Miniprotein binders against b1l550. Designs and how they scored, part 33

Target 1, 279 residues: b1l550
Amino acid sequence: MRLPEELLERARDIHSEAPSHRIKLDRVGSFGLKVPVEFKGFLLLAEADVWVSLPEGRRGVDLSRQVEAIYELSNPPKDPFSLCREAAISLLEKLNYADSSGVSIRFDAPLQDGESLKYYGVEISSIASDEIINKIRVEILGMTACPCTAELIRAYKSSEIAATHTQRSLGILEVSTKAEHPDPDKLASIIERAMSSPLRTYTKRPDEGGLVIRSLSNARLAEDVVREMIHLFLEEFGHLPEDTHILAAVRSMESVHMHDIYAERSFSLDEIRKEISSH
Short names: E, the ipSAE of ESMFold2; O, the ipSAE of OpenDDE; V2, 0.75 times the mean of E and O plus 0.25 times the DockQ between their complexes.

## First folded at step 21 (miniprotein)

Design r4 (at its last look DockQ between E and O 0.93; V2 from the best seeds 0.77)
Fold by ESMFold2, look of step 21:
Structure r4 (fold): chain B 279 residues (1-279), chain A 111 residues (1-111)
Amino acid sequence: as target 1 above (279 residues)
Amino acid sequence: SPELIELIRRAARLLRIAQLILKYLGDPEALERAKKYLEEAEEIIERLMEEGDPELLELVDRLAKLLELLARALEELKKLGNPDAIEEAKRLLREAYELITELREELRQLE
């Protein structure tokens, strides 16, 4: 049923009123929107959140204008980075009371894996006020092999068994910067290279054997995976602004335990350079 | 005057949006949108200058300077991919950004 347009003349505009408690809000938005995007030749279904700030003198946000801002730009589908920044600016244009806006876009990114594909998680954001701050989070699974157990087994049965426990580990890089979003494929590559071995969609038996041998030869503590991620990140992205903020983390689903192991480090580029240079 | 301060806030917001469009978007349709925002801001600034309020003179002068910087940046960006023009636009937009942040903070203190 469609209601008569004339009702708009009789109803209070609740959103434009002043609230009884004059408190500004940092984020008021529409979350969990489905939007199509084109990424590296693939058409993907992404999930988006859009929001704006709300001043103390305004009771509510025009939510239909928020949704309109991103959907107008998503047909035809386009590059998610362009969509993100364009929608963030469009929110400020459409909602004249907002001092800031934000857009987040999440999708599974395809990555070449031999003759097949695998996927990794990407979330990008653009926050607009006097400038745009860009954020990207990449998550990809790899394989880790425990060096402590490997050494114990070597010492006990070194002539008979070359072994340790291996497990899936989730690597995470999150970057907040005033520069353009870093390439998510490069972030995923950094995470995979920090692991004992990448995971494959499938392997033939000789390739599987090689993968396992590679992981045993590159046994790494979760702490050292994080350290290697930071080292590789600095090599590739050390040119970003000094106030760029990074989170590097790994969550290891330890195959011999009932629980996960977690390691992380947050830093700015300025801070980590001083730390490394002081030693 | 509360009314003149609100006109200053409106002009500053139009210029801030134009600056974001010019800095982060580069297609011809975006540039035309930015031009329209600059024209709207110019009308408000001209009205404020005709009023000639001595308490607001410095704020209005800074709005006029910001408008000039952004108009020049728009002109350079319409040269579509010219590397020298792109670098000049970036220089103008950095200067505009500094002025925008100063104006925004000052206007918030007048709430």
Scores: ipSAE 0.692, ipTM 0.892, lowest interface PAE 1.4, mean pLDDT 90
Fold by OpenDDE base, look of step 21:
Structure r4 (fold): chain B 279 residues (1-279), chain A 111 residues (1-111)
Amino acid sequence: as target 1 above (279 residues)
Amino acid sequence: SPELIELIRRAARLLRIAQLILKYLGDPEALERAKKYLEEAEEIIERLMEEGDPELLELVDRLAKLLELLARALEELKKLGNPDAIEEAKRLLREAYELITELREELRQLE
């Protein structure tokens, strides 16, 4: 049922009214939209959030204009990086009372694994104010082998290759920069290389055996994984602006415990370089 | 006057949006949009100059300078495929950004 358009002329514009409390809001928008994007030759249905700031003198945001902004730009489908930047600027153009805007797009990114596909989670964001800050978050599963249990078993049975428990671990890299978005495939690769071994979609028996042996030979604590991620990140992305902010984290779903092990480090490129140079 | 301050805020916003478009998009359609925003800002700045409020003179001069920087950047970006023009545009846009940041801080103090 569509109400008569004539009613709009009689109705108060609630959004433009003064609020009862004059307080600025940082983010007001629509979360959980579905938008098509093109990524690495795939057409994907992504989840999107769009928002703007709201000044203290305005009661509400024109949410319909926000939705229009992103959908106008998503047809035809384009890469999510351009979509985020363009939509963030479009929001500021369409909503003249907003000081800042933001767009976030989330999807599972395909990653080639032999003749099959695996995936990683990615969230691509752009926040516009006087400049644009680009943010990317990558999450990918890998495998870790425990060095502590391996050492105990080695001491007990005097074996060259000690058995140990293995578990799935989620590695996380989040980067916020004034430069262009870092390549998410490179970020995913850094996370995988920092773990004991990658996961595979499928394995043949010889491949599976090799994967396990590799993991056992490269046993790592959660702390080791985070430090390795940071090291590899600096090697690959050390050219980014010094004010670039990074979160490196791992959540290990320990197979011998009911709880997870978590480790993280947040830092700027300038801060971490000073820390490493002091040693 | 409150009215003149509102005009300054409007001009500053238009110039900020134009700066974002010029810096991050740069396609022909985007350049045309930026041009329109600069033209609107120019009209406001001219009006502010005509009013001649001595308390706002410094702010108006800064707006005019910002407009000039962005207008020059736009002209350089229209020179498609010239690396030197692109670098000059980037330089101008950096200077514009610094001026925008300063203006924003001053405008907050007027609130």
Scores: ipSAE 0.730, ipTM 0.890, lowest interface PAE 0.7, mean pLDDT 92
ESMFold2 (binder alone), look of step 21: mean pLDDT 83; pTM 0.842

Design r5 (at its last look DockQ between E and O 0.96; V2 from the best seeds 0.79)
Fold by ESMFold2, look of step 21:
Formats: C-alpha cells, sequence, structure tokens
Structure r5 (fold): chain B 279 residues (1-279), chain A 111 residues (1-111)
C-alpha cells in the first residue's frame, strides 16, 4: 500500500525539529546494507554501513537519503574503494546539516589457491570532513607452530621426533591513512608470510605433509608473528605519510589450550621509525 | 546578523564540498559537479558583498579568496595530463584546505 503524497504537506517533519536534549551525535547511520562491488574481476556482495554526524539542533537524519547516496553509486557495480570514497562525499552533498560522513564496506576477498580459491576478510572505510581519512582492515587465517614445545620435544632424551602443536591463527593488519587505501592483497600477503605456513582450501596427503613440515621449520611465537608483520609492512608501505597509523595483531587459537593467545602493536610510521633507529 | 552568518556557513560548506570533489575525485563529470558548487557559492558571496556588513567583511573576504583558489584549481585540472598543471592544482588545494580549516574554526567560535 502506498499512502497519498499530499500527506507530506500536512505531516510534521519530525527529522528537522530540534531535539528535547540538544546533544550532537557523532555517527547516525544505516548499517548492514547489501551492495554489489566489483573487486579484481569478481562481482561480490558486500555489506556496507553509511553514517553522518548530526548537530545538536537537528532531531533526526534523512535515512532514505543516506541509502540513496550509496545505492545510486553501486549501479553498475564498481570497485569498493571508489564506491567508498564517492559515497562519503555524496553523503555530505545529500545531507546538508552533516559536518562529517563515513562509509564502510566489508567483503570476503577471493585469492587464487592452486586450482581453487580461498578468501580473507576486508573492511575499508572513508571518513570525510575537511579531508578524507581512509582505513583498511585485513584479516586472514594462517598456521602457526609453537617453537617452545618444538624445543622441549627435541630436547626430550635427545629425541629424533620433530613435533609441536600447530593451530590456526588469525592475523590482522589495520591501516589508517590520508593516502589511498593500501592494496588488500599485499596486506594479506604480509600476514601470511609472517606466519609459520599458509592455509589451503584443501590438500592431498603429500601436500598436507609438506605444509606441516614447512610450519615446523618456521615455528613462531605469536609475538614474533606480530614483529614480522611490522617488518614486512615497513618494507612494502614505508612510503606512506608519516602520520599513518597501523595496528598489527594475531589471535592464535592454541590447539593445546581452552583459550586463545593475543598479541598486538599499534604505531604511527614516524613512531616506529624512531624506535628502530635507536638501535 | 544571523541571516548573513547562515549565508556564510552555506557558502563555506559548498566550497568545502567542491574542494573534496576536486581533491579526491578526478573524472570530468566530477569536475562539472564541482563547477556547479563553485557557481552556487559565487552567487552567495556576491550577495554578501552587496550587503557590505562591516562586522562580516573578513569572513566574506576569506570566502572570496577560497572561491578564487578553487576556481583556479579547477582550471588547472581541466588541463588533462599536464604534470605542471597537476602540481599547481595540488598546491592550490593545499592552500584551500588551510583556509577551510581557519574558516571553520572562526565559524565555530561564533556558535
Amino acid sequence: as target 1 above (279 residues)
Amino acid sequence: SPELIELIRRAARLLRIAQLILKYLGDPEALERAKKYLEEAEEIIERLMEEGDPELLELVDRLAKLLELLARALEELKKLGNPDAIEEAKRLLREAYRLIRELREELRQLE
């Protein structure tokens, strides 16, 4: 059922009123929108959030205008980075009371894995005010092998047994910058290379054995994975602006424990360079 | 005058949006959208200059300077593929950004 349009002339415009409590809001938005994106030749269904700031004198946000801002730009589907940036600006164009806007887009990014595909998590955002701040978060699973248990087993009566516990570990890189978003495939590659071994979608037994041997040969503490992620990040992305902020983290689902281990480091590029240069 | 201050806020916002488009979007259709925002801001700035309110003169002068910087940046960006023009546009947009920040702080103090 569609109501008569002339009612718009008679009804109170609730959104444009002043609120009873004059408190500005930082993020008022529409979350969980489904939007198509084109990523490296794949057509993917992404999840998007859009929001704007709301001044103390305005009661509500024009929610249909928010969703219009991103859906108008999503046909035909385009790369998620352009969509994110364009929608953030469009929100300011469509909602004249907003001082800032934000858009986030999240999707599972496919990667070639031999004859098959695997995936990793990507979330990008663009926050527009007087400038745009771009943020990207990449999450990918890898394999870690515990070096402490490996050493203990090696030392056990001079044993010939090469063994330790292995587990899935979730690696995380998050970058906030005034520059363009870093390439998510490169961030995912940094995380995988920092771990003991990558994960495969499937393997046959000889390939599986090779994967385990690789992980044993590259046993790493969660702390060392984070340190290696930082090292590799600086090699690849040290050119970004000095005020670029990074978070590097690992959550390891330790196979011999009932709980996870977590390690993280956050830093700006200028901060970490000073730290490294002090050696 | 609250009416003239609101015109200043509207012009400043149009110029800020134009600056974002010019800095972050690069296609010819985006440049045309930015041009329309500059034209709308120009109309408001002309109205403010005709009123000649002495207490608002510095703010209106800053809007006019910002409009000039962005109009020049737009013209440089139309010189598709010229490296010197691209560098000049970047210089103009950096100066525009500083002026936008100063203007926004000044308008915030009037709240």
Scores: ipSAE 0.723, ipTM 0.902, lowest interface PAE 1.2, mean pLDDT 90
Fold by OpenDDE base, look of step 21:
Structure r5 (fold): chain B 279 residues (1-279), chain A 111 residues (1-111)
Amino acid sequence: as target 1 above (279 residues)
Amino acid sequence: SPELIELIRRAARLLRIAQLILKYLGDPEALERAKKYLEEAEEIIERLMEEGDPELLELVDRLAKLLELLARALEELKKLGNPDAIEEAKRLLREAYRLIRELREELRQLE
C-alpha cells in the first residue's frame, strides 16, 4: 500500500529538523545492499555499504538518495573499483549537507585453481572528502604447519621429514592509499606465498601428498607468516605513496587447541622503511 | 554576516566537488557536471564581491583563485589526448587541493 503523496505536504520533514543534541556524525547510511558488479569476466552479486557524514544541525540523512546513487551507477554492471569512486562522488553531489562520503563493496573473488575455482574474500572501498582514499581488504585461507612440534618429533624419531600438526589459517592484507586500489589478485598471492602451502579445491592423491610435504618442509609460525607477508608486500607495492597504510594479519585455526592464534602488524610505508633501515 | 559566511561555505563546497570530479572522473559527462558547479560557484563569488565585506575579503579572494585554478584545469582536460595538457591539469588540481584544505581549516574556525 502506498500512502497518498499529499500527506508529504502536511508532514514535517523530520530529516531536516534540528537534532535534540547538536553532534556531528561520521557515518550514516545503508549497509548490506546487494549490487551487481563485473569482476574478471564474472558478473557477481556483491554486498554494498553506502554512507555520508551528517552535520550537527541536521537530524537525519536522506537515505533514499544514497540508495539511488549506487544503483544508478550499477546499471549496467561495472568494475567495483570504478563503482566505489564514482558512487562516493555522487553521494557528495546528491547530499549537499554531507562533508564526506564512503562506499564499500564486498564479494568472494574467483581465483583459478587448475580446472576448478577457489576464492578469496575482498572488500573494496572509497572514502571521499577533499580527496579520495581507496581501501582494499583481502582475506584468503591457506595452510600452516607448526615448526615447534616438527622439531620435537624430529628429535624423538630422528626423521628427516618430521610429522607435525597442520591447520587452516586466514591471511589478511588491508591497504589504504591515496593511489589507485592495489590489485587484489596480487594481494591474495602474497598471502598464499607467505603460508606453508596454499589450499586447493581439487587434488589427486599425488598432488595432495606433494602439498602436505611442501607444508611440512615449509613450517611457519603465525608470526613468520605475517613477517613474510610484509616482506613480500614491500617487494611488490613499495612504489605506493609513503602515507599508504597497511594491516597485515593472520588467524591460525590451530588443530591441537580450541582457540586460534592471531598475529598482526599495522604500519605506514614510511614507518616500516625507517624500521628496516635501522637494522 | 551569517548569510555571507553561508555563501562562502556553499561556494567552497561546489568548488570541492568540482575538484573531485576533475581529478578522479574526467569523462565528458563528468566534465560537464564540473562546469556547472564552477558556474554556480562563480555566481556566488560575484555576489560576495559585490557585497564588499572587508572581514571576508581574503576568503573571497581565495575562492576566486580556487575557481580560476579549476576553470583552467577543466579547459586543459577538454584537450583530449594531449599529455602536456593532462600534466598541467594535474598540477592545477594539486594546487587547488592545497587551497581547499586551507579554506576548510579557516571555515572551521568560524564555526
Scores: ipSAE 0.734, ipTM 0.892, lowest interface PAE 0.7, mean pLDDT 92
ESMFold2 (binder alone), look of step 21: mean pLDDT 84; pTM 0.857

Design r6 (at its last look DockQ between E and O 0.92; V2 from the best seeds 0.77)
Fold by OpenDDE base, look of step 21:
Structure r6 (fold): chain B 279 residues (1-279), chain A 111 residues (1-111)
Amino acid sequence: as target 1 above (279 residues)
Amino acid sequence: SPELIELIRRAARLLRIAQLILKYLGDPEALKRAKKYLEEAEEIIERLMEEGDPELLELVDRLAKLLELLARALEELKKLGNPDAIEEAKRLLREAYKLIRELRKELRQLE
């Protein structure tokens, strides 16, 4: 049922009214929209969040205009990086009371694994104010082998390659920069290389055996993984602006415990360079 | 006056949006939109200059300078395929950004 449009002329504009409490809000928007994007030759249905700031003198945001902004730009489907930037600017154009805007797009990114596909999680964001800050978060699963258990078993059985427990671990890289979004495939590669071994969608027995041996021969603590991620990141992306902010983290789903092991480091490029140079 | 302060805020917003478009989009349609915003800002700035409020003179002069920078950047970006023009536009936009940040700090103090 659609109400008569003439009713709008008689109704108060609730959104433009003064609020009961004059307080600015940082983000008001629609979360969990579905939008098509093109990524690496794939057409994907992504989840999107769109928001703007709300000044203290305005009760509400015109949410319909936010939804229109992103869907107008989503047909035809385009890359998520351009979509985020263009939509963030469009939000500021359409909502003249907003001081800032933001767009976030989330999907599973395809990654080639032999003749099959694996994936990593990605969230691409752009926040517009006086400038645009681009943010990207990549999450990918790998495998870790515990060096502590390996050392105990080695001491007990005197084996060159000691058995140890292995588990899936989630690696996370989040980058916020005034430059263009870093390449998510490169970020995923850094995370995989920082772990004991990558995961595979399919394996034949010889390949599986080799993967396990590699993991056992490259046993790493959660702390080791995070430090390696940071090291590899600096090698690949050290050219980014000094005010670029990074979060490197790992969540290890320990197979001998009911709980996970977590490690992280948050830093700017300027900060971490000073830290490394002091040693 | 509160009315003149609101005009200053409106002009500053238009110029900020134009700066974002020129810096991050730069396609022909985007350039047309930026031009429109600059024209609207120009009209407001002219009105503010005519009013001649001595307390707002410095802010109005800064708006005029910002408009000039962005207008020049727009003209350089219209020179499609010229690397020198693109670099000049980038320089102008960096200068414009600094001015926008300064203006916003001052405008927040008026709230």
Scores: ipSAE 0.741, ipTM 0.894, lowest interface PAE 0.7, mean pLDDT 92
Fold by ESMFold2, look of step 21:
Structure r6 (fold): chain B 279 residues (1-279), chain A 111 residues (1-111)
Amino acid sequence: as target 1 above (279 residues)
Amino acid sequence: SPELIELIRRAARLLRIAQLILKYLGDPEALKRAKKYLEEAEEIIERLMEEGDPELLELVDRLAKLLELLARALEELKKLGNPDAIEEAKRLLREAYKLIRELRKELRQLE
């Protein structure tokens, strides 16, 4: 049932009124929207959040306009980076009282894994005000092998045969920059290369053996994985603006413990370069 | 007057949106939207200039300069694929960004 349109001329516009408490809000939005995106030839279902700032003198946000801003741009489906950027600007166009806007888009990104695929987590954001600040978070699982146990076992037997526990570790890179979003595949590659070895969707036994041997030859503490992520990130993305902010982290699901180990470092490019050059 | 200050705020916002479109979007439909916003801002700025309020003169002059920078950037971006035009548009947009930040600071001080 559709109500008569002429009622809009007589009804109060509740959202345009002043609120009883004149307090500005930083983010008012529609969260958990389902949107299609096209990523590297795949049509994916993503989850999106859209928001705007709300000035102290406006009671509510025109929420249908927020939803329009992203859905109008998602048909036909397009790459999530363009969708994010375009929707953030469209929110400011559609909601003339907003001083800033933001869009976040989350999806599982496919990666080639031999003749199969594997997936990693991606969250992309664009926040528009006087400029656009782009944020990307990538999460991917890898394998780590504990160097401490390996050394203890080597010393005990005095043998060439290394043994240690291995586990899944979740690597995280989060980048906030005024530049374009870094390529998520490159961020995922940095994380995987920092691990003892990548995870596979499946392997045959000889290949699985090789994977484990590689991890034992490349044993790393969670702390060392974080340091390696930073090193590799600086090699690949050191050209980004100096005020680019990065978070590098690892959550290791240690196979011999009931709990996880966590390591992280956040920095700006300017900060880390000064830190490294002082040593 | 409060009414003239609100017109200044609206023109500044239209120019800020146009600048975002020109800087971050580049397709022909986006450029048409930016042009529309520049034309709307131009109408407001011309009205403000006709009012001739001495207390607002410098602020209106900065809006007019911002409009000129963005209009020139738009014309350079219409030369799609020209590297010299792209670099000139980037230069104009960097100058526009600085002016936008100055305008917003000034408008906040008038609160």
Scores: ipSAE 0.713, ipTM 0.898, lowest interface PAE 1.3, mean pLDDT 90
ESMFold2 (binder alone), look of step 21: mean pLDDT 84; pTM 0.865

## First folded at step 22 (miniprotein)

Design t1 (at its last look DockQ between E and O 0.87; V2 from the best seeds 0.76)
Fold by OpenDDE base, look of step 22:
Structure t1 (fold): chain B 279 residues (1-279), chain A 111 residues (1-111)
Amino acid sequence: as target 1 above (279 residues)
Amino acid sequence: SPELIELIRRAARLLRIAMLILKYLGDPEALERAKKYLEEAEEIIERLAEEGDPELLELVDKLAKLLELLARALEELKKLGDPDAIEEAKRLLREAYELIRELREELRQLK
């Protein structure tokens, strides 16, 4: 049922009214939209959030215009990086009272694993004000082998390859930069390389054995993984602006404990370079 | 006057949007949108200049300078495939960015 248009003429524009409390809001928007994106030759249904700032003198945001902004740009489907940037600007164009805007797009990114596919989680964002800040968060599962248990077993039983417990570990890289979004596949690769071994969707028995042996030979603490992620990130992305902010983290789903082990480091490129140069 | 301040804010918003489009999109359609925003801003700036409010003169001058920078950047970006033009546009847009930040800070203090 559509309300008669004549009722719209009689109705107050609630959104344009002065609020009872004159307070600016940082973000007002629609969260959990579904939008199509093209990524690495795949057409994916992504989750999207769109928002703008709200000035103190305005009661509400024209939410329909926000939704329109992202969907107009989503047909035909395009890459999520361009979509984020373009939609962030479009939000500011459509909502002239907004001082800032933002778009976030989340999906599982396909990653080739031999003849099969694996995946990583990705969130791509752009925040527009006087400039655009691009943010990307990548999460991918890997495998870690514990060096502590390996050393204990080695000490107990002389073996060339010490047995140890292994577990799934979630690696996280979050990058915020004034530059273009870093390549998410490269970020995922950094995380995988920082772990004892990558996970595989499909393994034959000889390959599985080799994967496990590799993990045992490359045993790493959660702390080691984070440090390695940072090291590899600097090698690949050291050219980014110095004010680029990074979060490197790992959550290890420990196989011998009921709880997880977590490690993280937050830093700017300027900060971490100074830290490393001081050693 | 409150009316003139609102015009300044409007012009600054238009120029800011144009700047973002020029800096981050740069496709032909985007360039045409930016041009329209610059034209609208120009009309407002001309009106502000005609009013000649001495208290707003500095702000109006900044708007005019910002408009000039962005108009020049637009013209450089229309020169498709010229590396020198692209670098000049980037330079102009950097200068515009600094000016818009300054202008917006000043406008926040006028409240």
Scores: ipSAE 0.726, ipTM 0.889, lowest interface PAE 0.7, mean pLDDT 92
Fold by ESMFold2, look of step 22:
Structure t1 (fold): chain B 279 residues (1-279), chain A 111 residues (1-111)
Amino acid sequence: as target 1 above (279 residues)
Amino acid sequence: SPELIELIRRAARLLRIAMLILKYLGDPEALERAKKYLEEAEEIIERLAEEGDPELLELVDKLAKLLELLARALEELKKLGDPDAIEEAKRLLREAYELIRELREELRQLK
């Protein structure tokens, strides 16, 4: 059913009124939108959130304009970083009462794994006000091997046994910066290289043996995985603005325990450089 | 007057949006959108200049300077692929950013 358009002239414009309680709101938006994106030759179905600030003198947001802002830009599908940035600006253009806007886009990024594929999680955002602040979060699974158990087993009976427990660990890098979003593949690579070994979609027996040997040869505490992630990040992205903020974390699903181990560090580039240079 | 202050706020917002487009978007359609925002802001600035309110002259002068910086940045960005023009546009946009911050702070004081 479509109602007569003439009613628009007679009805109150509820959204443009002043509210009874004049309180500004930081984020008013449409969340959980499905949008197509093109990433590294793949057409992916991503999930997006869009929002704007709402001043104290405006009762509501024109929610259809918010949805328009991102869907108009997503046809034809384009890379998610351009979509994110462009939509954040478009929200300010379409909603003339907003002082700030934001867009988040989430998707699983394909990653080559021999002759197959694996994936890692990506969430990007762009928040526009007087400038744009870009944020990216990357999550990828790897393998860790416990060095403490490895050392105990080595010491047992003159070290004839090479063994330790291995487990899946989730590595996380989150970056907030005034610069362009860091390349998510590079962030994923940093996380994987910090682990004892990468995970594979599938292996044949010789490859499986090699993966386990690699992990045993590169045993690491969860704490040292986080430290290595930070070291590798600084090598690759130390050029970013000094006020860039990073979170590096690992959640390890320890195979011999009923619980997980978690390690995390957040810092700005300026902060971490001073910490390292003091030693 | 409250009416003139609201015109100043509107012009400042149009110029801020134009700056964001020029700084973060680079396609020809985006440049045309920025141009239209600059033209709309110019009309408002001309009306404010005709009013000649002595207490608002500093703000109106800042709006006019901001418009000039952004118009120049637009012209540099239309020189497709020229590295010198891109560098000049970045310099102009940095100056525009600082001026927008000054304007925003002054507008907060007027409330």
Scores: ipSAE 0.726, ipTM 0.902, lowest interface PAE 1.2, mean pLDDT 90
ESMFold2 (binder alone), look of step 22: mean pLDDT 85; pTM 0.874

